VHH binders against F-box protein SKIP19 (SKIP19). Designs and how they scored, part 24

Target 1, 302 residues: F-box protein SKIP19 (SKIP19), of Arabidopsis thaliana (Mouse-ear cress) (q9m0u9)
Amino acid sequence: MASSSSPPAAMEVGESTNWTELPPELTSAILHRLGAIEILENAQKVCRSWRRVCKDPSMWRKIDMHNLGDLDDMDYNLEIMCRHAVDRSQGGLVDIGIWYFGTVDLLNYIAHRSSNLRSLRLIRCSQITDDGFVEAVVKLPLEELELSYCSFSVESLRVVGQCCLNMKTLKLNKHPQKENDDDALAIAETMPKLRHLQLCGNGLSDTGLNAILDNCSNLEHLDLRRCFNVNLVGDLQKRCFESVKVVRHPNDSIHDIDIGSSEDEDPYDFSDIDLMSGDDDFEGYYDFSGASDFSDYDQFDF
Short names: E, the ipSAE of ESMFold2; O, the ipSAE of OpenDDE; V2, 0.75 times the mean of E and O plus 0.25 times the DockQ between their complexes.

## First folded at step 8 (VHH)

Design u8 (from t3 with D33S; framework vhh_5j56_2; at its last look DockQ between E and O 0.56; V2 from the best seeds 0.00; counts 0 for: pae E 3.5 > 2, unsure alone 62.0 < 65)
Fold by OpenDDE, look of step 8:
Structure u8 (fold): chain B 302 residues (1-302), chain A 124 residues (1-124)
Amino acid sequence: as target 1 above (302 residues)
Amino acid sequence: QVQLVESGGGLVQPGGSLRLSCVASGFDFSSWSTYAIGWFRQAPGKEREGLSSISGSSGGSTSYSDSVKGRFTISRDNAKNTVYLQMNSLKPEDTAVYYCAADWGSEYEDYDYWGQGTQVTVSS
């Protein structure tokens, strides 16, 4: 009785999903995960259906644009691209992040075209002046602000706090600073509705922290990573944990903070060098004894 | 905001020539490599039709519709932020409002920015 081994079921060549024929809603959901650069440079060029989705103003309610550092190799200007992205939103922009290429002119353009902007994120935007920043931002109903690794003055921060009365989230990340409570005091004075505060690398002391805790009663999240001038012990520690739901400590890991280029990794963050003190006593006595006497090589004449 | 302004339209006899200009503002043509500029026309009672486009890429790829191929030439002057449409051997059928349009990397006819148009009339 020969057992007829049934031939292996032909793997049904899975119908290659024609991605260009997806419902617009699904296409939108997929493409929304792309950044503005990817949408403008690639996705909108794939087919007419994708292009239609890419041109929908709803796709541009949130914009996040990063300068990848190869500006000289880019066949486009990021500022111009960003302006174009803002135009695509048709005034519906509510959240924008600008990484490494922000200018005063761009910021003014955004402020003019997006009067309902709620969230502004500026990361390493060194070309924006204090005056230009203040002039643009005071016109906006911001609830969220990130100023990471920028060089804005404390006065600019204060003015923004005084004008943006509904500030709920502030991220003010810096390289580790010397003791300075100016930022903390400005925050305490002008931003009483804060729920989320990130001060990575800030120079605030216990005095600054107390001022924040006294005046920001709605604070739920406080990030003090790399705030090395804060001594979060005893009564202050207790107060902080009683008042704030989530507290990040000065010595906590910063791996989840996008600090931009890896070049700003403090080469001295030796913290993860597990000095495996492997005591391996390799006493290997290399006995270099045999220096043999290569005497003889002769006088050839030529 | 990007603005486009067409000029150079007018009345011309059959077989004549015109040069249309489109001046762009709101961006610098020295850095517009990702913008495509297109010329369109719309005759009375007809749909708008694409005529020609030029890419912003260093290679400046150009395209032409069959209706204008061999007669019309698109060109750009980056220093002047201007795109031109040289129209030769004009025919009465070329009578229309001519529009300049700009878009980010567009290979399609749905441009984001449009000029107000310039009238071209070809008549004896």
Scores: ipSAE 0.651, ipTM 0.862, lowest interface PAE 0.9, mean pLDDT 85
Fold by ESMFold2, look of step 8:
Structure u8 (fold): chain B 302 residues (1-302), chain A 124 residues (1-124)
Amino acid sequence: as target 1 above (302 residues)
Amino acid sequence: QVQLVESGGGLVQPGGSLRLSCVASGFDFSSWSTYAIGWFRQAPGKEREGLSSISGSSGGSTSYSDSVKGRFTISRDNAKNTVYLQMNSLKPEDTAVYYCAADWGSEYEDYDYWGQGTQVTVSS
């Protein structure tokens, strides 16, 4: 019953293909497109040939734990599943993404077993303390870090920049914030090697942006979507386009940011009733609880 | 890392009984509803053989090999992170090292986690 999603068999082989008789290379190509949940719950159970491929540590160099955040509505524990996936990598893990369920204990589990981890993505993980995050991350040879809708301090960000000297990609996405340049200044001070920077919803001003441009001279991609305290016109606009190859503007579409995947459909299916929900009355200028239960409140584009 | 530790092995006469225990540690084992656990054995010079398993599904469905069906009973206590193998009517042919193993919901016998084993000897 827990079958895998339909593989793209028509793209790789003919329509009458027997899945159990595919060459291992083709099976591997199909399975590389799946997330860890789909592999463990479905794909590895299809047949012995698929199981052998799913057991190969090379399948686990990248782990994607994308989910919808309905943790109590599942027959399984995602943290335990994630540890199982990390174990299958046998120390070869280089890229992992975790949505919702991340904890300090899980980060330590990963850090102790994944000395080659280059990319860590934490999306909507509210249970990780600043100290726990920092202690785990400074041990890792990170080149890419995503912290989306998480409540980490600017001091944690600064320590990460000081310790992870090869940081090339930073995604630091938030619900639109009041004017505050602290993140931008910390990035400018500690991460001069950045090539890709995404700051959706950040509170930086023109001052913070200029500091980034002054100090991050290797930037190739800069994403300023929902940075409503930046006025990207005139001289500042010219500076951005002369220094950076690709710039996303504050008012550009954010459909690919609201979640960790571009596959998700439409968060606006209740458009009229949104105005009555109380979230539209939410003013980001007040001192609300910093931990984001964002999965219930993702209605920020017009 | 899941750690599995077997106990309860020993020397017994033919027709006797033993109860093996497998205690799991290393994370919250009470989430076993998805994990399957199985018992295996390996006699000197023989291949490892699967004896019994209990599924990760709610209610924990069980299976047994023909060589032990009717004599061995597998059970689990998820609150104690423990799986048991009750071994009755033991024969000299049951002499082996017994292993427990755990896997993510699999019906296949190539389990991911293994204990170090406990010796069972059935002799005169």
Scores: ipSAE 0.304, ipTM 0.713, lowest interface PAE 3.5, mean pLDDT 79
ESMFold2 (binder alone), look of step 8: mean pLDDT 78; pTM 0.793

## First folded at step 9 (VHH)

Design v1 (from u5 with T28D; framework vhh_nb_b201; at its last look DockQ between E and O 0.54; V2 from the best seeds 0.00; counts 0 for: pae E 9.7 > 2)
Fold by ESMFold2, look of step 9:
Structure v1 (fold): chain B 302 residues (1-302), chain A 119 residues (1-119)
Amino acid sequence: as target 1 above (302 residues)
Amino acid sequence: QVQLQESGGGLVQAGGSLRLSCAASGRDFDYYAMGWYRQAPGKEREFVATISSGGSTYYADSVKGRFTISRDNAKNTVYLQMNSLKPEDTAVYYCAADWGSEYEDYDYWGQGTQVTVSS
């Protein structure tokens, strides 16, 4: 039933070693770079050595359930796969990311079994209610939270800030929004210890940004890409650069001026797909930048 | 977590039949591969039969044609119908569950049920 339990005789000419003969330490290092889906569906099925490593709870301290949103198949269910990965962590889970399929029940499953969870990332999880989200996460020792392309209210964000007092990283990414400072004001009021803030596509204005800078004095990283209601010039620009070590601008260009980039390639889409983390996430909208990227003139094509 | 409970073991005369059942707790039963293993005194645990989440079955050569594995996803139960039993079939039989895999290193195991086949 199983693959060969012994390597072939050592009569080979070269030093070729296939992946199934690696020492366990090297196997672990390779497998740590894979997401939960790849491990459960493929890597653990390679050989018994890989399967033993894939069953070690240390492999499941960080779970990344990144997927394309259309991987559902009659033979596989991503929510059940996620629960299985959480089970393999044996209570040691500290970081989990969930794309699309997150539910209140799944979030409660994770929260009940993962009392040391420090990082939670929810991307495009539209079926989680505000009440369900808040009830699950306020008792977790979260230090990092990502809510990307989700529909949570500002009230939920405020409650999280009031209850998760060690919050150091917040990623709150949206499709570009109309002017609205509610998120920025809630962050300024409830999360003064933030070091890293990503607000891509947020509707905040200069007023909201000043409130964040006034109250989040420990900020080291600030990502304002696609925040088209911020005019980051003059005194405000100077204030950001003097207070924050790394700033990404609302209108940052994705095109090199004349070296080898094309407008068909978005450096955020592929380079931001992260099976192990969610550092950059700019899905679903065209880039807006200066006149060099603005190409729509209303002319007839005859 | 998945918990497995075997039943249906006992003492049977050679040539007889037994039906083992394994009840699984949890909502995930129909996505696991399920299997039966056995361990005779002083021997290593050996594969008997497996059924994939999609219903494909595989058997050890020693039981092929005599044993039938099946599953009832509505009842969260896997069965092993054991016919034409031989004294060599005497062992503790274990139910196992694994995520979509045909490998014998299953994630979850039951406590086992004794099957004894007398001469």
Scores: ipSAE 0.006, ipTM 0.492, lowest interface PAE 9.7, mean pLDDT 77
Fold by OpenDDE, look of step 9:
Structure v1 (fold): chain B 302 residues (1-302), chain A 119 residues (1-119)
Amino acid sequence: as target 1 above (302 residues)
Amino acid sequence: QVQLQESGGGLVQAGGSLRLSCAASGRDFDYYAMGWYRQAPGKEREFVATISSGGSTYYADSVKGRFTISRDNAKNTVYLQMNSLKPEDTAVYYCAADWGSEYEDYDYWGQGTQVTVSS
């Protein structure tokens, strides 16, 4: 009885999807997930069809100049590249993120060419002066502002709040600070329409938090991660959770916050203390059935 | 926005030479690939030559060995040296600039300069 060894099923070499022949709409949808640097340096050089899509002004309504801060190792100037990206938007730019390389000249260029800019994100931009920042930003109808790991003064923040009356989202992330309520008071005074507030590493106290809660009645999201001067207990805790839909606690994980360089991981981030979760078999079937309709991901990418 | 201005066009006899210049406005010239295109009457615009930001050059087969593209970054200028000109080289010549590409769809274009080669 000769055991007829069935020949191994020929792995159907899956038809390698020719990515260069995709419809422009699909190509656009894919390329929108790339940063501006990747689009300009790589994607637009793939083929003529991709290049055509990359040149469409609609691709540049949002510009993300995300990078790792290794500016000296790059073969291109990111400021010049960013200007070019802004030009490709043909005035249609509504959202821009700048990492590390931001300058006063660049901000002025953006402000001049993008009068309808609604969202500005500056991450680790140390070369921008307070005066230059204020001069550029007060001209813009901003609804969203991120100032992460920048060195802007509280006065600059106050002035921006006074001029940008429709501010709905503020991200003001810092390395953990000593007790200081200046930022919180400036926010409370000037930004009453806030819906989303992220204050990672801010030095605000209970006093500052109360001021924010008193004056920002539309607040839906509050991120207090690494705000170690806030004692979120008792009445304040109750008030916070009753007033705000989503609250991130000072001791919550910050792994989802893009802080740029891993080297600035606070050596005291004890988050990797593998608390030996004891064996308790809590088989709790988290019925993940609640596919909450991620439809209402409001435009506010927290 | 980069503005491009061509110059150096004119009338030349067959076998003659001409040098076109294109001056680019702005501070960012060093980062752009530069190209020359031409359009003859009743014909489509065609590629002539390109030079990358790094100085790499490429030519259309029709002009290879006769034309030379070069750039002077200090002057924000790209040049097209045209030798051994032929009547079929008669066209409006356009300068173009693009961020880092060799493709035909350039971000910026000049107004063009007329080159006429008489038989």
Scores: ipSAE 0.085, ipTM 0.593, lowest interface PAE 3.0, mean pLDDT 85
ESMFold2 (binder alone), look of step 9: mean pLDDT 82; pTM 0.837

Design v2 (from u5 with T28E; framework vhh_nb_b201; at its last look DockQ between E and O 0.43; V2 from the best seeds 0.00; counts 0 for: pae E 2.1 > 2)
Fold by OpenDDE, look of step 9:
Structure v2 (fold): chain B 302 residues (1-302), chain A 119 residues (1-119)
Amino acid sequence: as target 1 above (302 residues)
Amino acid sequence: QVQLQESGGGLVQAGGSLRLSCAASGREFDYYAMGWYRQAPGKEREFVATISSGGSTYYADSVKGRFTISRDNAKNTVYLQMNSLKPEDTAVYYCAADWGSEYEDYDYWGQGTQVTVSS
């Protein structure tokens, strides 16, 4: 009785989805997930259909110039590229993120061509002067501002707060600082409409935090990660958690923060502290049932 | 915004030569691919030649061996040397600039310059 070994089922070579023949709307939805650099250097060169989508001004309402900071190794100038991306928006730019290569000239260019800009993100932009920053930003109706690992003065922050009266989101991320409440006081004084505040690595103390809580009554999200001068205990802790919907604690993980970490070993990367996860089986049934309506994902990409 | 200005067009006899120039405004010239297109009366705009930012060139079959595209980055200028001109080459010639593209949909266009080749 010869056991007829059935030939292995021919792996149906899955019909390779021809990505070049996708509807423009679907292509757009996919390409929106790419950064501006990837769109300009790669996606728009794939085929004519992709190029057409990449040239649509609607694709450039949001510009993310994310990069790794290896500016010298690039075959293109990111400032020039960013200017071109801004031009493609045809004045429709509402959100822009700039990593490493930001200049005063670029900011002025953006401010001039994008009068309806609502969100500005500057990450590790060390070439921008305080004066140049202020001059450009005070012309813009900003509702969201990120200044991550930049060297702007507290006075610049104060001036921006005084001019941008509708500021709803501020991200002011720094390397861990010594005790200093200047930023916190400037925020408390000038930004009463804040809903989202991220102060990763800020030097604020309990005094600074109280000032923020006293003056920012609309605060819904507060990120205090790596704020090691805040003692979030007792009455202050209670006040914070009663007034703010989401609070990130100073000792919480920062893995979700895109800090553009060059491999420079932050000596304080305590990530390797194998906290022996004691086995406590807290089967906390996170009842995921509350599919709350993701509708109100307010534009505040925390 | 990049502005393009064509020059060098005119009337030439069949078999003659003409050199078109396109001056680009701004600091971005070195990063743009540059192209020439032409539009004859009652016809659609057609591709003539392109030069990449790196200097790679491509030509339409109709002009291959007769036309030469070149660029001078120091002058922010792209050129089209046209030799052995034919009456069929009569058209408005347009300069175009694009960020890194080999395709027909350029980001910036000039106003054009008229080239007329008499029989």
Scores: ipSAE 0.380, ipTM 0.751, lowest interface PAE 1.7, mean pLDDT 86
Fold by ESMFold2, look of step 9:
Structure v2 (fold): chain B 302 residues (1-302), chain A 119 residues (1-119)
Amino acid sequence: as target 1 above (302 residues)
Amino acid sequence: QVQLQESGGGLVQAGGSLRLSCAASGREFDYYAMGWYRQAPGKEREFVATISSGGSTYYADSVKGRFTISRDNAKNTVYLQMNSLKPEDTAVYYCAADWGSEYEDYDYWGQGTQVTVSS
């Protein structure tokens, strides 16, 4: 086999380990675990071998723009960086996640250049209007969607379900809401092919949950954490356990992560539910262009 | 759509001067490294000069002291001032850009502008 995206075996880091001399397959496996910011600002600058891997469009089939939300205190512009990363995918982008800085203009940029986008994750993106979101997303063949802490309307959710007929994964996370079944009913009406559903903090009641179970017969994973209007007892509990392989209950704990006193922000738990399987390949090599020596080394961060 | 467009090429006598411009469009290029490369007929493309996002400049030995690269971020433009031109400088000159990197495998390339230096 020429290349593999498998994680490396446990490597004993010694006094003489030279990351720049790793085989390309191992380099690719390490780099696939990094987000786009880390690649563009650091990893691609380590050496020519790492640069060559980072330039391969296959590295950009999945773009992770995770950041801490300190947008005004950065040496770079995340919106511009994201558009650069999308360009590197050369139309092959299938999975993108954007934290905080997403805008309607950026969504349109992505949609116009990524006709095969299957997975879109928007986390804490407060600048995107319902109309702008809908216009961009209905053109995409989405199978996976995350909208965490973004405040989109039920009407937008219905349109997405009506237009993206193969929706298999939905994460619709909110701060705990008062009782309201609108989201659950929209999901039940428009997304019968769902296999994974995360509704952390949703206001749905037992009525909404029954509607989901009635209509989403392929559901395998259901995360109801912080859904405080659901009471999983009796017949409903039996339905869940008979229909769904993995159920997270309303009062299930968030892992040993100390929930900080951050204002109006809930920390995410480290759920085992994956948005998309990462069977990434490295099959291409880039030429080392030029007749002059450029050599810089940066320490890369994990 | 990102576009790099060169201008300012032409025919000039040996010992003369010429100023190339590369106008970038489609986004702001402040965070990009930008550079000039050239290719003479029958030869491989070769590095001429680059300027980092922070303003640091690098030159090929064959042009050092004669060529000056500069950038105007407000105009999204990079320049190459070419003085003391020699017939050996005859080539198509290409503008290039990539995210913050000094490595020569840039993501964006212009269409090129011809520079011809007569003896």
Scores: ipSAE 0.500, ipTM 0.825, lowest interface PAE 2.1, mean pLDDT 81
ESMFold2 (binder alone), look of step 9: mean pLDDT 82; pTM 0.837

Design v3 (from u5 with T28D G100D E102S; framework vhh_nb_b201; at its last look DockQ between E and O 0.76; V2 from the best seeds 0.00; counts 0 for: pae E 3.6 > 2)
Fold by ESMFold2, look of step 9:
Structure v3 (fold): chain B 302 residues (1-302), chain A 119 residues (1-119)
Amino acid sequence: as target 1 above (302 residues)
Amino acid sequence: QVQLQESGGGLVQAGGSLRLSCAASGRDFDYYAMGWYRQAPGKEREFVATISSGGSTYYADSVKGRFTISRDNAKNTVYLQMNSLKPEDTAVYYCAADWDSSYEDYDYWGQGTQVTVSS
């Protein structure tokens, strides 16, 4: 999350380095580290060389709209900014991430203009209906989908799996849920090509996990953090190690997927796994400043 | 995606007045900076005037005091009122839009409208 237009320290030679005179290739390498907000509000204003690079459609093949979720306190409208970024891609957009401000209208805007979109990430977007989501994404050749802290139905997930036949990566992160295998069964039924699966906080049981292992034979990475209805021991543990290269266990650290979360309380206790899996816990009332899904998993390809 | 359509060009006598309009189609007009540029035959395109999303205006020295840029966000339209026209003002006039007007490079351009000022 860089808010700075400053280049990395490895480029410094002395006190008089002129960043505006860098070769375009070095400028591009530096600017690829920035999100769309930083480019539009800051980097493109630095000099003509940086502006020319920032306007190149190749800079916009991947759009990251990470923000802190304080939309009403901003001087600019992120949805409008996102549409402008999509325009700069000139139809070449392949990967986009949207935190908080996503709408059906924005999703339709993206879908109509980005026919080669392979990766869609929606984090904490509460204004997109199930119907709007399905209608937009079934038109897209998605291979990667993230739905983190969103409220889409299992029916929507099943339709997406049925229509997006090449799904390789799914991240479906939730606050810890009570036991419910519906998501796991829909995934097992509709996404047999899956290589990477992240289900943090999912309510699946050993039954749901067995269904996934039975049907997702290409699975390489499985993240079960905060899946407190899974008892990963015995034969099930053996199946996981035999089928999957990397497994994250229910009690593994979640530091890389819940940035900005409050540290004051743990809304889920291991001793209450059957009691605390519902949607009514107090964790949904925290202000999630910033998205928590910026983790660079070495095992994920995008 | 913003599409721009200029109108109001034509032939006018030196010292006369003309008003150009630029209708924007698409979305988010009121958040964009808008500008007017012109290009005479055999010359490079040059800056004429710009108006920010907040309504702040800036003019080239050659037109300051004679031209007025304005915008009507309810109608998605930007205007250029051109008074005291000179033969040197003869050019194709282009409307432009961008998120930011630093360095006066714009992402969206109209097709242009001809203005001809006779002596």
Scores: ipSAE 0.340, ipTM 0.726, lowest interface PAE 3.6, mean pLDDT 80
Fold by OpenDDE, look of step 9:
Structure v3 (fold): chain B 302 residues (1-302), chain A 119 residues (1-119)
Amino acid sequence: as target 1 above (302 residues)
Amino acid sequence: QVQLQESGGGLVQAGGSLRLSCAASGRDFDYYAMGWYRQAPGKEREFVATISSGGSTYYADSVKGRFTISRDNAKNTVYLQMNSLKPEDTAVYYCAADWDSSYEDYDYWGQGTQVTVSS
């Protein structure tokens, strides 16, 4: 009785989805997930249909110039590329993120071409002067501002707060600082409409935090990660959690913050603490059934 | 925004020569690919020549060996030297600019300049 070994089921070569034949709307939805650099250097070169979508001004209402900071290794000038992206928006730009390569000239160009800009994100932009920053930003109706790992003065922050009266979101991320309430006081004084505040690594103390809580009554989200000079205990803790819907604690993980840092620069990356997993055989059936409804991460479109 | 202005068009006899110029306004001219197109009466716009930001050139077969595209970055200008002109070269010639020259869909276009080649 020869056991007829049934031939292995021919893996149905899944019909390779022809990505070039997608409807423009779907293509647009996909390409919106790419950064501006990826769109300009790669996506727009794929096919004519993709290129058409990439040239639509609506694709450039939001510009993210995210990069790894290896500017010298790039075959293209990001500042020039960014200007081109801004031009493609045809004045419709409302949100822009600039990583590493920001200049005063670029900011002025953006401010001139994008009078309705609502969101500006500057990450590790060390070439921008305080004066140049202020000159450009005070012309813009900003509601969202990110200054992450930049070297702007507290006075620049104060001036921006005084001019941008509708500021709803501020991200002011720094390397961990010594005790200093200057930023916190400037925020408390000039930004009463804040709903979202991220101060990762800020040097603010309990005094600075109280000032923010006293003057920012609309605050819904407060991120105090790596604010090691804040003692979030007792009455202050109670006040903070009663007044603010979401509070991130100084010791909370920062893995979800895109800080553009190479793994090598964070001296506090305790990730390599090999917690010697003691061998305890706890076979406990972690019933993974608790699908924690990640639904409530309201993607705050910052 | 880049603005393009063509010049140098006119009437020329068959076998003659003409040099077109296209001046680009704005910044970053050096990073744009530049092209020339032409449109004869009752015909579709057709590709003539392109020059990349790096200076690489490509020509339509109909003009190859007769036309030369060049650029002067210091002047923000692209040129089309047209030699051995033929009556079939009669058209409005348009200058075009694009960040990427991979396709014929340029971001910026000039108003065009008329070239007429008489028999």
Scores: ipSAE 0.561, ipTM 0.825, lowest interface PAE 1.3, mean pLDDT 87
ESMFold2 (binder alone), look of step 9: mean pLDDT 83; pTM 0.841

